VH-VL binders against Putative bifunctional riboflavin kinase/FMN adenylyltransferase (ribF). Designs and how they scored, part 13

Target 1, 179 residues: Putative bifunctional riboflavin kinase/FMN adenylyltransferase (ribF), of Geobacillus thermodenitrificans (a4it50)
Amino acid sequence: MKVHEANQGLTLPGSVVAIGAFDGVHQGHQAVLRQAVERSRQLGVESVAYTIDPPPRCRFQGSRMLTTLQEKLDRFAVLGLNHAVVAHFDERYAARRVDAFIRELTALNPREVIVGQDFRFGRNREGDVALLRRHFPVRIVQTVCCADGQRISSTRIRELIERGEWEQSTVLLGWPLSS

## First folded at step 23 (VH-VL)

Design aa5 (from z2 with light chain S56E)
Fold by ESMFold2 at other seeds, last read:
Structure aa5 (fold): chain C 179 residues (1-179), chain A 123 residues (1-123), chain B 107 residues (1-107)
Amino acid sequence: as target 1 above (179 residues)
Amino acid sequence: EVTLKESGPALVKPTQTLTLTCTFSGFSLSTSGEGVGWIRQPPGKALEWLADIYWDNDRYYNPSLKNRLTISKDTSKNQVVLTMTNMDPVDTATYYCAHRPWDFFSGYPFDYWGQGTMVTVSS
Amino acid sequence: DIQMTQSPSSLSASVGDRVTITCLASQGINDYLAWYQQKPGKAPKLLIYDASSLEEGVPSRFSGSGSGTDYTLTISSLQPEDFATYYCQQYYDYPLTFGGGTKVEIK
């Protein structure tokens, strides 16, 4: 798997791009990433995981990442992604943030962009992915829930770990706990 | 369409605990990326951020007030509650709640504000 | 903590004047800067976000500019309804911090 910095401008002749923070690469994230790998093979193009470092709000005091960046990238590689594009928060500017993101994705020539149901982009209140769809074909992967009907999330997994509920946290995560 | 409204006591005695409720509509704190913050403004003075809470229960507090503040939410009631302990006359201010959204990359500023509620701390 | 120094603290101006308000951050904030307008007895209202983007419904006479540590709010032709106090705010890092405010008064 080849790792790229978003600011260096990877260009591909075609791709399938999965977008997310992917902290922990938990079972819900894996659904998005596996779809990207499968679709890329069906379309004869390469798969890309577009991610950010650190995940939103994890860089502030009181927030903790489930994985280091390297651990996240290793998990992408296990899932069979061809590329990872990493956007670093400290290298990004708020001014015209939407245009900058669209430009980065356009360079990848995505045949499809794959996101989870909870993906947010820009300040769009209607159609959680509608802005992205104005520019690219978008597939939405349904939210993965645990047995009690609650969605799998990085925050819930962190809470389970903090309470010492190791077995349940491992089930939701789908990997050994980070150390 | 987004609205927020603060409620709570107008008068609090020194050392008492202030509890303020923000009731909002037009968004839900069960929705990814949604957040609510509290800001205060002493009469004739500048704005001061107090605390934020997000849809995933992340919480952030102004470190100058850290051990005095607690923020919580009741998503089913569309409410956020701020508790501030050991009130002092210097805490006399108008208290606002405000909406703060995040997207995939980072946060936006406070785009919708409540009307504010004046809290006076005196004996 | 990121300190926001706003200047001037007050100014007097006439209808039609060009008004400029400056906000200085104690470190780079990567354009994570907002401007608010507050009229007496009212809540602040967002005018500008991400340093230069106008909030929906804000008149085009308002503009934001700057980068790094230095940011500016400009009102190109002051109107009677623009007499208010203006605040900048950074949202790059916690704690979130506001400038001290600039009161724009009638000359």
Scores: ipSAE 0.674, ipTM 0.873, lowest interface PAE 1.5, mean pLDDT 89
Fold by ESMFold2, fold request of step 24:
Structure aa5 (fold): chain C 179 residues (1-179), chain A 123 residues (1-123), chain B 107 residues (1-107)
Amino acid sequence: as target 1 above (179 residues)
Amino acid sequence: EVTLKESGPALVKPTQTLTLTCTFSGFSLSTSGEGVGWIRQPPGKALEWLADIYWDNDRYYNPSLKNRLTISKDTSKNQVVLTMTNMDPVDTATYYCAHRPWDFFSGYPFDYWGQGTMVTVSS
Amino acid sequence: DIQMTQSPSSLSASVGDRVTITCLASQGINDYLAWYQQKPGKAPKLLIYDASSLEEGVPSRFSGSGSGTDYTLTISSLQPEDFATYYCQQYYDYPLTFGGGTKVEIK
């Protein structure tokens, strides 16, 4: 797997791009990433994980991060991604946030962009992907829930770890715990 | 059409605990990217941020008041509650709740505000 | 903590005047800056976000500019309804902080 900084201007002739913070690369994230790998193979193009570092708001509370950046990238590689593109928060300006993101994705020539149900972009308060769809074909992967009907999320996994519920946290995460 | 409204006591005695409720409509704190913050303004003075709470239950507090503040939510009622302990006359202010959205990358500023509620702290 | 310093603290102006308010951050904030308008007895109203983007429904006579640590709100032709107090706010880092305010008064 090749790792790129978003500012390096990676250009591909075609791709399938999965977008997310992917903190922990838990089973919900894996649904998005595996679909990107599968679709890229079906379409004969390369798969890309577009991610941010640090995950949203973890910049302010770093102890809440489930994986280091390198651990996250290693998990992408195990899942079979061809590329990871990493956007760093402190290298981005609020005035240009939408334009920069669209330009970076456009250079990848995505045949499909794959996001989770909860993805948000721009000032859209409803959580839909309409702005992305003006530029790219977008596929939404439905939220993955555990047996009790609650969604699998990085927040829930962090809470389970803090309570010492290791067995359940490992099941939701889908990887061995780091500690 | 996002609306927020603050409710709680108008008068609090020194050392008591203030509890304020923000009731809102037009969004849900179960929706990814949604947040609510509290801001206060002493009469004739500048705005001061107090605390934020988000859809994923992340909470942030003004460190100068951290030991005095607790923020919580009841998503089913579209409510956020701020509790502030050990009130002092200097805490006399108008208290606002306000909506703060986030997207995939980062946060936006407070785009919708409640009308505010005046809280007076006196003996 | 990121300190926000507004200048001037107050000013007097006539209808039709061009008004400029500045906001200085104690460190770079990468355009994570908002401007609010507050009229007496009312809640603040968002005017500008992301340093230069105009909030929906805000008249085009308002504009934001600047970068790094130095940011400016401009009212190109002051109207009677613009007499208010204006606040900047950074949302780059916690704690969120506001400037001290600039009161714009009738001359």
Scores: ipSAE 0.638, ipTM 0.860, lowest interface PAE 1.7, mean pLDDT 89
Fold by ESMFold2 at other seeds, fold request of step 24:
Structure aa5 (fold): chain C 179 residues (1-179), chain A 123 residues (1-123), chain B 107 residues (1-107)
Amino acid sequence: as target 1 above (179 residues)
Amino acid sequence: EVTLKESGPALVKPTQTLTLTCTFSGFSLSTSGEGVGWIRQPPGKALEWLADIYWDNDRYYNPSLKNRLTISKDTSKNQVVLTMTNMDPVDTATYYCAHRPWDFFSGYPFDYWGQGTMVTVSS
Amino acid sequence: DIQMTQSPSSLSASVGDRVTITCLASQGINDYLAWYQQKPGKAPKLLIYDASSLEEGVPSRFSGSGSGTDYTLTISSLQPEDFATYYCQQYYDYPLTFGGGTKVEIK
């Protein structure tokens, strides 16, 4: 797997791009990432995980990451991604943030962009996806739930870890705990 | 259409605890990216941010007031509650709740505000 | 904490005037800067976000510019409904902080 900084201008002749913070690369994230790998193989193009570091709000006091960046990238590689593109918060500017993101994605020539059901782009989920769809084919992957019907999320996993519920947190995560 | 409305007492005595409720519509705090914040404004003075709460239950507090503030939500009722302890006359202000969205990258500013509720702290 | 310094604290202007208001951050804020308008007795109204993006429904005579630590709100031709107090706000880092305000009054 090749790792790129978002600001380095990676260009591909075609791709399938999965977008997310992917903190922990839990089973819900894996559904998104596996679909990107599967679709890229079907279409004869390369798969890309587009991610941010740190995950949103983890850079403030009181939030902790489930994985280091390197652990996250290692998990992408295990899942079979061809590329990871990492956007660093301190290298990004709010002005024209939508245009900058669209430009980065356009250089990857995506045949499909794959996001989870919780994905937000711009200021409003309904308008945000429609704006993104103006430029690319976008596929939304449905939220993954565990056997008891509750959704799998990084927040729930962090809460289980805080309570010492190690076995359940590992089941939801799908990897050994990293910290 | 997003709307927010603050409710609570107009008058509290010094040392009492203030409880304010923000009731909103047009979005849900079960939805990824959604947040609500509290901002106050003493009469004739500038705006001061107090606290934020988000869909995933992350909470942030103004550090100058952190030991006095508690923010919570009831997602089923579309409500956010702010509690502020040990009220003092300097805390006399209009208190606003406001919507703050986040996207994949980061947060946006407060785009929808309630009308505000005036709270006077006096004997 | 990121301090936001607005200048001037007040100004007097006539209808049709070009008005500029400045906001200085104590450190770089990567364009995470908003401008609000507040009329007496009313809640603030968002005008500009991300330093230069115009909020929906806001007249085009309002514009935002600047970068790094220095940001400016411009009203190209002041209208009667623009007499208000204006606040900048950074949302780059917690705590979220506002400028002290600029009151725009009729000359």
Scores: ipSAE 0.691, ipTM 0.878, lowest interface PAE 1.4, mean pLDDT 89
Fold by ESMFold2, look of step 23:
Structure aa5 (fold): chain C 179 residues (1-179), chain A 123 residues (1-123), chain B 107 residues (1-107)
Amino acid sequence: as target 1 above (179 residues)
Amino acid sequence: EVTLKESGPALVKPTQTLTLTCTFSGFSLSTSGEGVGWIRQPPGKALEWLADIYWDNDRYYNPSLKNRLTISKDTSKNQVVLTMTNMDPVDTATYYCAHRPWDFFSGYPFDYWGQGTMVTVSS
Amino acid sequence: DIQMTQSPSSLSASVGDRVTITCLASQGINDYLAWYQQKPGKAPKLLIYDASSLEEGVPSRFSGSGSGTDYTLTISSLQPEDFATYYCQQYYDYPLTFGGGTKVEIK
C-alpha cells in the first residue's frame, strides 16, 4: 500500500475512495473500507482510504486515539487498500476547508466515494452528502451494530478499554488491542 | 428550524450549586457531529465559554473554572444540563446554550443560540 | 490559551459609514475565527465563520478578512440596525475564547 500526504497528493485516472477518521479501524470502519476494496475491483480502478490525522477531537483533551497513525495505516494495508491519503489538521485552513477537500478528492478521479452513515462534511448532516454528490458519486454504508443494538464506535471501544472489558473491546475492534 | 432555550433558577445563593437545562429542537445529540455548548456573559462584560458536550458524550470544560462544571445530556429529551458548584456573586451573568456542529475534520462556531437566562448570585 | 484582543472597544459612526473592527489572536488560528453581532438584551448572532464566510441570511455589507493572527470585520455601509456590540471568537483550540467586544454607537 502506498501512503500519500493530501496536500502533495496522489493523482489517479480512477478510484474508489473511502473517507473517514477510521480511529482504530474497528469493525464498522472495516465495512466501509472492505466495500471500497470490493467496488474498486469491480470497477477496475484502485482503492483509496482518505483519512485524517489526528482523528477529530483527539487533538484536544477528552478523547484518545485507539491507534497511532502508523498502526491505522498498517490495518488499511491488511484490508487490501492500494493507497492511503492523509490530511493533517495543522496543514488545513478553515477558510479553505471545503475547497481543499474537494480539490484533493477530485485529483483521485473517484468513480465512487464511500462514507459511513455517520459521515459529516460541513455544518448540516443532510447537506453533507448533497454537497459531496454535486461533485462525486457517493455511497453510504449502513452503521454496523453489535448484538445489543449499539453502534460500534471508537468512543464505545475506548469506554470498554477504560473499564477493563478487554474481550468485548477486542471483538468490536477486530484487532488485538494497541500496545 | 434549530431552537434552544435555557431554563433554571433566576436567583442562587452563594455556595449553592446552579443547575441549568438547555432544551432544544431541530437537531438531535444522537446525530454524529452535533454538539451543544454553554457560554455566559456578566452584565456589561464579554462572553465566556464554559463547556461543550457532543453526540458521543465527549465533554470539554473551561479550565479557569477549576472543575466547578459538569455537563451532561439526555438525548431522548433533547436536553443538556450544566451544573456549576460553589456559586459566588462574580458568577452573576446571563447564561446561554448554543449549537456547535462538527464535520469529520473539525468544528464550526456557535451558529444558533438560546435567548439566555439571567442568573443572579446574592444573599 | 489563545487570547483575542479586539479593537476599538467602542466607536461612534453615522449611517452610511464604513466601519472596520479588528481582532488580534495571540497565536495563529488558521482562519478558525467567527464574528458575532449582539444587540442589548439579545443573544449573539453569528455573522461570519471561518474568517470570511458569510452566514446565511446576513446582509452582504458585512465581510470578514484577514489571516494568521490578524482579522477584520467590515461593514461597508452602516445601517440603523447595525448599531450593536460585535465579538470575535476563535475555535481553533480549547478553551474557546472571545474578544472583548466592540460597541458600535450612533453619533
Scores: ipSAE 0.642, ipTM 0.864, lowest interface PAE 1.9, mean pLDDT 88

